# Designs tried in a protein design chat: VHH binders against q54mt0. Part 13

Target 1, 331 residues: q54mt0
Amino acid sequence: MRPISLRLHERPITQVLFNREGDLLFVAAKDKLVSLWYTTNGERIGSYQCGGVVYSIDVSQDSKYLITASADAKARVWDVSSGRQLDSTDFEVSARSIEFSQGDKQILVVTDQVMGCQAKIHVFDFDKDEVRKLNKSYTLPSPQCKITQATWGPLNKTIFASCEDGAVRIYCTEKRELIKTILDHNKLVTRIEWTKHRIMFMTCSKDGTAKLYDTKTLKLLRTFDTGRPINAAGISPLKPHVILGGGQSAESVTTTKVDASQFKVRFFHIVYGEELGGLIGHIGPVHSICFTPDGKTFATGGEEGLVQVNHLDESYFEFDDDLVYNPPVQH
Key: E = the ipSAE of ESMFold2; O = the ipSAE of OpenDDE; V2 = 0.75 times the mean of E and O plus 0.25 times the DockQ between their complexes.

## First folded at step 4 (VHH)

Design K1 (framework vhh_7z1x_3; at its last look DockQ between E and O 0.01; V2 from the best seeds 0.00; counts 0 for: pae E 22.1 > 2, unsure alone 63.7 < 65, placed apart)
Fold by OpenDDE, look of step 4:
Structure K1 (fold): chain B 331 residues (1-331), chain A 130 residues (1-130)
Amino acid sequence: as target 1 above (331 residues)
Amino acid sequence: QVQLVETGGGLVQPGGSLRLSCTASGFTFSSYAMNWVRQAPGKGLEWLSGISGSGGSTSYADSVKGRFTISRDNAKNTLYLQMNSLQPDDTAVYFCAKWPKFGDAAGEPPGPSTATTDYWGQGTQVTVSS
């Protein structure tokens, strides 16, 4: 099936995100714009104009609210239907990551590390019924390194933070303390992705590897070595498949020969780690991958400002058994 | 229990070479990235080099780039550090480690001991002196 190509953004895509129903696709980019699309036909619905590079976005479960983190040091709440900004919070530095908690009662925001300013993990209370003010709840102690992403753990009991030093740091939300540090990568961790129900999570890294973990035990289950920086991962909610994307930025490559193959989106079997195939669709590094909740569609966003919406055909689903996760038996 | 045992240290003249080895046990060695770090007298811990589980990716601190080479043999559960063009400033105890921070670890407040998954051995002394 020919992917639907979305061509609007003139700057690198930073994130692609489907809503809960999978019928809407949100696209964030470095051109300060979030765009909204229909998943079925690729028609643009609208856009949300931010004041800086949009690094991260999330949408509420009811698809009524969009939240954005951007380089203008703001977290914003948007009305999805009207496109209006409802609320904003100012930080001292760029907001790099943003995510609704499960249940949409809180918002997690990570701010940038810059000279003289340490990265911070902020949690805000979010009330849908009240004047949509972001009220600061608490701030977690942050490491002395850049945090690339923070995401809620299962049932919001923990927060996972991916860091530039190759670590994933896990915080207890109740105690508001660091409780675990995972160091398995040798370079910057770019992304944390969850499986359905957050039973497992996957980390991506500039070291060229993605790693799958059991969420409960934090045991490393699988390593995917691609040999190239990985920026994004998509985990199928239906099939035991993982999609990995990345590539080296032109700035880092001293060689004039752009190997387009490095921008290939690669499919792996999640259990066996075997590469199943790949798709060529981008001419630059892939920065974001996201599946629809039903697992029938996935989107990719690249450095060139292109979004590819891939509808998976029936043949894709016929070949593999459903993902069965067997937790490691604690011997 | 995770165990790391470093060997290969010693006294060497400036410009000389050493090869350090680290034998790992108690975990699936090939599944984890490994690192070399060092601690010089009166200084904090310094990250030197890292290598991915498969060995497909390596990284180096600027201080050792071009002089040191990290490698591993997963079949032997062994990590290596080839050190060339050694200088007096390279005098330190060298550790094989699953280290939580890249670069100079000096100044990082110690996190709670229970919050770290970093392991290192007893270290091996490297002395570079004329």
Scores: ipSAE 0.000, ipTM 0.222, lowest interface PAE 16.1, mean pLDDT 87
Fold by ESMFold2, look of step 4:
Structure K1 (fold): chain B 331 residues (1-331), chain A 130 residues (1-130)
Amino acid sequence: as target 1 above (331 residues)
Amino acid sequence: QVQLVETGGGLVQPGGSLRLSCTASGFTFSSYAMNWVRQAPGKGLEWLSGISGSGGSTSYADSVKGRFTISRDNAKNTLYLQMNSLQPDDTAVYFCAKWPKFGDAAGEPPGPSTATTDYWGQGTQVTVSS
């Protein structure tokens, strides 16, 4: 089946995100806009206008609240259905990452590191029934480097931060201190992605690898080497499959030729490490990948502003049993 | 059953042109990315070009970029390869191929030793010589 192409944004996509039901797709971009779409047909529902680049978004479990982190140094809470801004809070610098805790009781925000200001990890209490939705609770000790993302660990007992120096730093939420540093990448870690039930997590890096870890022991289980920068991963909630995407920005290098195949999203079997296939559809780096919770649809967002929504058919779900190589027919 | 039939091969002089066609049946043609590959005498398989199911995205191997153009007509269930500026090293059997469905994008398969290809056509011979 033909993917649905969403061509509203003309600036790089920063994040694609499905709601819990999988029927709504949120798209954040560097054009200061978050757009909202129906998953099944790609019909545009509406948009949310920020004052700067939108780096990160999340949606509440009940799909009633959208939260945004923006280069205008604001975190905002939006009413999904009406498009109205319900609350905002200001920081000293750009907000880079934002995420609801499991259960939607708290919101995690990362702010940028610039001259004279260290990166910070902020935690807010979220009060959905009050006019003021965001109430500051605490901050965590700075990792003393730029943070690309922070995400809640299992049961909200930890916070994982992916960092520019190649580290993943893990904080205890009760003690509010750093408890572990994993330094297995030699370049910026772009994203941390959880398996279902958070029993494992995957890191993506500009060093061209993605690494899978056991969450309980923090043991490295597998390295996926694509040979090209990895910006994003989508982990299937139903199959032991991961989709990896990325590619090198032409802006950041002196290159003689851009090959669109470097922006291919690639499918891997998580247990065996075998590459299962790939899709070319973007002409620039892929920055975000997300599966619907039912595992039947995934979306990709690229630097060229294109979003593709891919509805998987039964052949995908039978792939592990049907792998075969047939030689060309010869005369 | 899936069936792919290539036509349009033949003998051409260096610098000449050919257009290959691939007629598809047995599946919903517009739902799948389609590809051209070739096998030169005594050589392995070489991927040349791919096109998304809608025709909106194309990709090319460096060896043919600028000389070959992939296209499709979904109303006729037909895939095309326009080949210009042909040289002797383009001599090969040319195949069209359907890859496993993951989405509507022009996909390059993993290398031939690890490739999974649902289906190949029977091939058409292209010979470039004086």
Scores: ipSAE 0.000, ipTM 0.105, lowest interface PAE 22.1, mean pLDDT 83
ESMFold2 (binder alone), look of step 4: mean pLDDT 77; pTM 0.784

Design K2 (framework vhh_h_nbbcii10_fgla; at its last look DockQ between E and O 0.01; V2 from the best seeds 0.00; counts 0 for: pae E 25.4 > 2, placed apart)
Fold by OpenDDE, look of step 4:
Structure K2 (fold): chain B 331 residues (1-331), chain A 128 residues (1-128)
Amino acid sequence: as target 1 above (331 residues)
Amino acid sequence: QVQLVESGGGLVQPGGSLRLSCAASGGSEYSYSTFSLGWFRQAPGQGLEAVAAISGSGGSTYYADSVKGRFTISRDNSKNTLYLQMNSLRAEDTAVYYCAAERSTWAKFGSPSEYDYWGQGTLVTVSS
């Protein structure tokens, strides 16, 4: 099936995100815009204008609220249907990551590390009835490095933070302290992706590897080595497949012909670790990948400002058994 | 490509009423309701002025201060048609009126550059 190409943004895509139902696609980019699309036909619904580069977005479970983190040092709450800004909070530095907690009662925001300012992880209370006031709940201790992403763990009991030093730091939300550090990557961790129900999580890194972990035990289950920087990952909710994307930025490659093959989105089998294939659709680094909750569609966003919406055909689903993961019983 | 065709313009006396229509055609791949629509006008020797805007669903409308309370923008998505009811017309309302469409559901008021498609315009003359 021919992918639907969404052409609006003229600057790099930072994030693609489907809503819970999978019928809406949100696209964030460095042109300070978030755009909203129908998944089925690729029609644009509208856009949300931010004051700076949009680094991160999330949508509430009911698809009523959009939240954005941007370079203008703001987190914003938007009404999805009207496109209106409902609320905003100001930080001293750029907001880099944002996510709703499970149940949409809290919002997690990560701020940038800049000269004299450490990265911070902020948690805000979110009230759907009083949407106009983001009340600060607490701030976690800051690492001495840049945080690229923070995400809620299972049942909001923990927060996972990916860092520039190759570490994933895990915080307890109740104790509000660091409880575990994973140091398996040799370069900057770019992204953390969860499987369905957050039983497992995958880390991506500039070191060219993606690593799959058991969430409960934090045991490393699989390493995927692509030989190129990985910026994004998608985990199929239906098949034991992961999609990895990335590539080197033109700025980093001084001498060699930009091989378009490096921007290929690559499919891997989770259990066997084998590469299954790849899709060529981007002419620059891939920055974001996201599956619909039903696993039938995935979107990719690239440096060139292009979004590809890929509808998977029946033939794709005929080849592999459904992913069944049984976590080890802690004896 | 979406085509817009205005109609309903003409000569009217001050205090009179006129109803403009804009018919949209083309865009087989897109629902008419996915387009926000607007009316603009250009008086002789003046720049393009936003008059009114309406969202894809028709739930939100916007008006210039100069026409507020006198003009009503509406749409019929089943007919792919935009309307502008103009009441209590004044000499200052004399202009070429243009229909415009944006490939988004949200109405935007005030910036012509945000609109993707334009009609050829219809002349409205208010004169005694």
Scores: ipSAE 0.027, ipTM 0.422, lowest interface PAE 4.4, mean pLDDT 89
Fold by ESMFold2, look of step 4:
Structure K2 (fold): chain B 331 residues (1-331), chain A 128 residues (1-128)
Amino acid sequence: as target 1 above (331 residues)
Amino acid sequence: QVQLVESGGGLVQPGGSLRLSCAASGGSEYSYSTFSLGWFRQAPGQGLEAVAAISGSGGSTYYADSVKGRFTISRDNSKNTLYLQMNSLRAEDTAVYYCAAERSTWAKFGSPSEYDYWGQGTLVTVSS
């Protein structure tokens, strides 16, 4: 593997994201900037300046619109090609998570829980043909705990929220009510990631595990225990592989040496449960992992501000049918 | 019940300095050193942001990148007092500053929901 290192950001990376074609990479960071890069060579294309830390981003399927959630209590819509802000909406507190619905007709936004303000899940209509891109909104009943991320379930029929109490909470979009709580983690759930077509989903937690579920039945299929906080997962669209990343920041500023192996991203086979390998490259916790839709490239973003773009070689794509199935850990 | 009271806020010019204090009282069933302490702030139009944290012993500290190198958190466990020395102040540092405590000896750079006890806040305004 031959990573391309992107070193523009000197503050923690919050999210890396490829567009649908896989030719563009968006990078959000705590320096209030979203940077845009060509995937193939790592050449910088441009940037989008927010008024506060950018916690979350998403891009429309046609790659024309970028949406951002930031600490200045705004969600923004940007024209990808020009860099111009097309619309924004204000919240009472920081926006923490943002995502287009499947089909780009709606936008999901999570706002923070602080003293005197409950976390909220907002749903906006998105209309690219109007002057105001963000229209008519509603909120879902608050889980009364901090939400780290919300994401659309299959066919936009549900919304999944990952929460600081270790729960995944599932809402019905039609009824606008909580319909299921999954409490399988004993620490913060950091992320929910979907397989292709959202047939399965994976939860990541600071409890050191990632858990794979069948979306239709909500049955736990497998637990991956790394022994270290997991902040992010990347699920291959081509192979039954997952990449897990995370780690915990050093407790002391007096250290003169960082053991980079604790921030290794680790590859697992989803069916067999075996660790396939790992990559060392980050010197701080990994916060975001994303595959291109063709499955040939993935990116990682870390606490130290480093982004690595990894173009996978032929050895990754070889499937070894000699692998021995390991039964999932029961719960 | 633990009570936290901030002081030391006010108006200061850009580039200036200010020292915030947070006095702890009550909670006699616990030693003050068993609490991890932090400073949070809420700027106009923004959410609550973690600024700095310090372990119960004072041996471990954590800083937001926006204040690293300019702010220093410290504690005096004999006086039950937490401090924030704020140097090289900028207009973006304008906010209400809160002190917070949780039952832990580890410094945490965490969310507000992880802290059990809160002060009422002190306003810092950086303006010429």
Scores: ipSAE 0.000, ipTM 0.089, lowest interface PAE 25.4, mean pLDDT 84
ESMFold2 (binder alone), look of step 4: mean pLDDT 81; pTM 0.836

Design K3 (framework vhh_7ubx_2; at its last look DockQ between E and O 0.16; V2 from the best seeds 0.00; counts 0 for: pae E 13.9 > 2, placed apart)
Fold by OpenDDE, look of step 4:
Structure K3 (fold): chain B 331 residues (1-331), chain A 123 residues (1-123)
Amino acid sequence: as target 1 above (331 residues)
Amino acid sequence: QVQLVESGGGLVQPGGSLRLSCAASGFTFSSYAMTWVRQAPGKGPEWIATIYSGGSTMRDDSTKGRFTISRDNAKNTLYLQMTSLKPEDTALYYCAKETWTKFGSGTVEFDYRGPGTQVTVSS
């Protein structure tokens, strides 16, 4: 099946995100806009206008609220249905990452590291029933480096932060302290992606590798080496497949010939590490990949402002066994 | 050919309840978002609610607490449960296959709509 191409954004896509039901696709971009689309037909529903580059978005489990982190140093809460802004909080610097906790009771926000200001991890209480105000709960100790993303661990007991120094830092939410540091990458970690129920997670890096970990033991399970910077990963909830995307921006390449092959979205077997294939659809670096919860569709967003929605054919599902992971028994 | 047929309308007293149904045919119902709109005499169309293919919903604030949109994909049927009806709810109610919604305007664009079912709230 031919992918559905979504053409609206004229600036780089920063994030593509499906809602829980998979029928809505949210797209964030550097044009200060979040757009909302029907997954099935690729028609646009509406948009949310932010005051700066939108770096990160998340949607509540009931698809009622959208939250955004943007370069105008704000986190915002939006009513999905009306497109209205409900609340906002101001920071001293850009907001780079945002995510609802499991259960949508809290919001995690990461702020940028700039001269004179360290990156910070902020947690806010979110009450759906009361005045939809973001109330500051706590701030975690900041590393002396830029944080590219922060995400909630299983049951919100931990927070994982990917960093520019190649580290993943894990914080305990109860003690509000750093409890573990993973330093396996040699360059900036761009993204952390979770498997279903967060039993495993994958890190992407500018070093050209993606690494799969067991969440409980933090054991490295697999390394995928693409030879190119990896910006995004998608983990199939149905098949033992991982999709990796990335590439180098034209600005960083001194050579006049941009190899379009570097922007290929590549499929790997998650267990064996074998490359299964790839899709060519982008003419610039891929910045975001996301599967629908049912695993039948995935979206990619690129530097050129293009979003591809790929509906997987039945033939895709006939060749491989379902993804089954048995975590090691903790003694 | 796409066909939408609304039913369930009628005369009801203030405070009463009605359940509207819309039978859909001629397309893969489960793949499309569906919408309820209403039009009162002398007024423009008013958007009520949309339910997407996966079950997510968008609703107008004016009726959010009283009206509930739902769907049964196995029956190719769209529903609108209305409670605490008021005289101002009197209108012709339409089922529509929505294309997209304009936020905040109450205006929607749709590909197809039914002939409508009349709801009259009066003492």
Scores: ipSAE 0.005, ipTM 0.246, lowest interface PAE 11.9, mean pLDDT 88
Fold by ESMFold2, look of step 4:
Structure K3 (fold): chain B 331 residues (1-331), chain A 123 residues (1-123)
Amino acid sequence: as target 1 above (331 residues)
Amino acid sequence: QVQLVESGGGLVQPGGSLRLSCAASGFTFSSYAMTWVRQAPGKGPEWIATIYSGGSTMRDDSTKGRFTISRDNAKNTLYLQMTSLKPEDTALYYCAKETWTKFGSGTVEFDYRGPGTQVTVSS
């Protein structure tokens, strides 16, 4: 596989994200920019300037609206095609995570925990037909710890929050209350990723594991142990495959020596649990992984500012030919 | 040596139409994004539109619906079709290679540009 390398950002990548058609790639970074690229050839399209580190982005299903969460305590709505900022909402502290609901009727925003201010999960109505795009909001009860990400559960009936204490906390959107806590990780949960149709979800943790759950029963189905911090997962919409990425940064000089192999992106079969292969290309921790909706392309973004776009070839789609079933490890 | 040569400008009545051309040489034209920029007297460069190697386009809102960017990769030529021209469209129009725009500021940065072709809209 020979990836297309995108080398615009010189600061850590925080998120890579494809639109619904898969023809556009958005890249958020700590240089306060979101860049926009054409997927097939890696051509630069433009950028969106925020007032602080951009931690999280999402794009509407019709690809007309980009939303951003940034360290300047703002959520912003952008017109994708023109680059104009359409709306902005202020918070008391940094916005860390942002996501459209299924159907784009609402947006979900997480704000930081600091002295005197608990972490908050905000829900806004999104009105594409109004001049003011973000309006009428509410908050959920605080989990009383830092939240790394929040994401909509199936049919927008729940919200899942990944937390610094190793928990995943699940809220009912109608009752606006916490309904379940899953505490299976012993370190920070970095990310929650959904399978297609949200029938399963995967948690990633700095404890070196990723865990796969059945969404309806919340039963743990499988644990993937990589032995290194996991920051990101990409779940294929075509094959029962997951790509895991992470590693220990050089700025963690009191922990372990930096080894380029620890930034390897690793491929696993979700059903069989078998490691399928790996890809070395980043020279720092991988922070974000995303597949195109057709499953033929994925992108990775790293601490060094490198983005790689991988167009998968026939060898990837033949990974399954010699697999044997490995029973899930239940812990 | 990269070379860009614009043509097709001139004097036109309000409401009129022009098609600008930009002949490119010295690089693989089909592999690069190409941009039209204009500059009125006493003003800085103003981004109009960009067309990418894959065919996608972006346009500035002020000229949307009136200006259409296109390219012919077989002829190494970039085009700008302008309609419904107004006196405020009077400017030097030039094409540029490898331009990058910062959304929200209107600032345009480019590697190479042509000398431009003058468009004057006068009643």
Scores: ipSAE 0.000, ipTM 0.299, lowest interface PAE 13.9, mean pLDDT 85
ESMFold2 (binder alone), look of step 4: mean pLDDT 77; pTM 0.754

Design K4 (framework vhh_brivekimig_d4; at its last look DockQ between E and O 0.01; V2 from the best seeds 0.00; counts 0 for: pae E 22.6 > 2, unsure alone 62.6 < 65, placed apart)
Fold by ESMFold2, look of step 4:
Structure K4 (fold): chain B 331 residues (1-331), chain A 123 residues (1-123)
Amino acid sequence: as target 1 above (331 residues)
Amino acid sequence: EVQLVESGGGVVQPGGSLRLSCAASGFTFSSFGMSWVRQAPGKGPEWVSSISGSGSDTLYADSVKGRFTISRDNSKNTLYLQMNSLRPEDTALYYCATPERASWPKYGEFDYSSQGTLVTVSS
């Protein structure tokens, strides 16, 4: 009924993620832990200890395997039920983004850009039947800038990379080359989120906008201008709704006047473009938003370490009723 | 039930100091960050400052940096705001807030139904 508050992490949340069934919630944070919770009641199940900040996580379709990308320059495979590490691979620098392909046959990893090392997009074959789960497959051409996230496009035919320079770069997985660059943002792109069936995607940016695109044509369909940095989006699989969250990061607060409303998560109707409402609950920037696949629950994670789990009720389904204006009777 | 009770407000001259307190109950205080929010007459709410559950991380609005200090005493379940070098623009009703006060699924601004404590800075 009311939000379930998860109160383990005191360091910034980097990602919240539901499994396919929606009954498990994984939470990654800068305290080097991934925590695991039951969605329905917020009961803590366990945790997975990494050797550095956990920037990104994903879970296999069968919920048996967790993968983590960490500042200790490792990608790891974990057995979800036992908490045991099953495999790892080392990089020269921090691993920043990690994701299973659709069907769990491959794993996509992004590594950081630092002096002497370009950002790289790595693809591994994932073999759940073998002792060695991660087998190197290929690396894509570097975009020569920092990559915040990479994600598989529809049917694993493409890889989308969100970049620090405001670009979204699209690679062909068969040809292993860059095929498109979208330059619609003027600041860092923080996240790419997919609608159900990947027919559309949304980009979030520090420029204060989120942009919705048709996946097939790559045409811009709508821009949501919030006036403040957007770190995360959650796209409902059930309603044509998006939740946008963000605010200025802690490292930027000293240079910008901040009021309490900037950490509000804001709800928009994708078709009408109208703001439906907002939720105040975080006391710092929101960094991650995720819906359950059935669209009945969503979670938010903030810089202060709070995770909120929200089970939707009738008032959520009534948002659209408030958009209809009936003019009052006049004399 | 989460309860937050503010105190320490009053009338002061410009350049004066006040210390606000927020007594918390109904939740594990040390597990959550806390914020101060203020609302001047006829204006919308304005975030002032935040502090992590352990007290190790603090954030301030630019309008109060260097003048206000947020702190907490987890053994007493109490949040503080030390306000120095007060200006007439700081006149407002001050509230403390925590994520446990957030309400879903009804949408809106911060819940300011708590009593708050009034600070008036006048010459």
Scores: ipSAE 0.000, ipTM 0.159, lowest interface PAE 16.8, mean pLDDT 82
Fold by OpenDDE, look of step 4:
Structure K4 (fold): chain B 331 residues (1-331), chain A 123 residues (1-123)
Amino acid sequence: as target 1 above (331 residues)
Amino acid sequence: EVQLVESGGGVVQPGGSLRLSCAASGFTFSSFGMSWVRQAPGKGPEWVSSISGSGSDTLYADSVKGRFTISRDNSKNTLYLQMNSLRPEDTALYYCATPERASWPKYGEFDYSSQGTLVTVSS
């Protein structure tokens, strides 16, 4: 496999994201730019200029709308094809996380926690057909700690929030209240990733572990220990594999462990928990991983501003069973 | 503070060889991958080569494959670039880069953290 290297961004990559069809790759970075690429050949299509570090992005199911959360305390809606900004909303502090609900009817935005301002989860109504604007719907109670990410649960009935204190907090969208707290990690939870249909989810943490959960029961199914901070995870929609990436920044010299392989993207088998291998693609911390919906390609983004697009060979698929999960029977 | 000091540049004829060195300090050198990047006059920065922390993995730009070899001595906190079969198009300022610096600035921007080392290939 010869990865396609995308070298545009001059600051760390914060997120890589494929559209529903998998033919477009969106890349967000700390250089205030979101770039758009063709997945097949790595050709750059265009870019979207934000006013601050872009922390989070998402794309609508029809690939018509891009939404961004950035350090300039704004959430923006973009027309993907024209590159035009359609709408924006201002917050008091940085926007850290953003995601379309299933069906693209709502958008959630997480704002930063700073002195005098608690982290908040905001939900907006989104009308793509008529208004194409963000209308504030409701705000969830603050967990009194920094939220690194918020993501919609199955059928938008819940919102999952990863937090700096190692917790994942689950909110009911109907009651608009906290209903569950998972506290299994010992350090900051960096990311929540969903399996196909969101029957399972995986948490990543600075504690060096990724944890797989059953979404319905919230039962911990598996722990992957990498021995390094994990910033990102990719779950194959096709194979029972997860990809983990992370590492420590050179800026955190005082806590740097001597691990020359800490920036490898590592493959694990979901069922057996064993490490299958690793790929070198980055020379610094990996911040984001994403599979195409068809599972044939995955992208990684790193501290060095590099994006690697990996097209998986047929040999990768020859000996592995398709991902099948049977949830535990609730007695 | 991370410090990188490049050396080994000079003037060589086409087909000649040079060995660049980069002395690193201010961080745990062996824990991080390192890169060489270059900037030719009037051109944008170009990635040249990368090496893993352990030195077990190396990557090269297509333009230098087969001609350049990246290596490192972790005991000396030093990165190397052996350049063989040099061509006029290899003329550039060469910089070593940590992961943070691997995202090279656009042409016209100055990174004052290092001055690079000049390689000139001319007949």
Scores: ipSAE 0.269, ipTM 0.684, lowest interface PAE 2.0, mean pLDDT 89
ESMFold2 (binder alone), look of step 4: mean pLDDT 76; pTM 0.769
ESMFold2, look of step 6: ipSAE 0.000; ipTM 0.105
ESMFold2 (binder alone), look of step 6: mean pLDDT 77; pTM 0.773
OpenDDE, look of step 6: ipSAE 0.007; ipTM 0.234

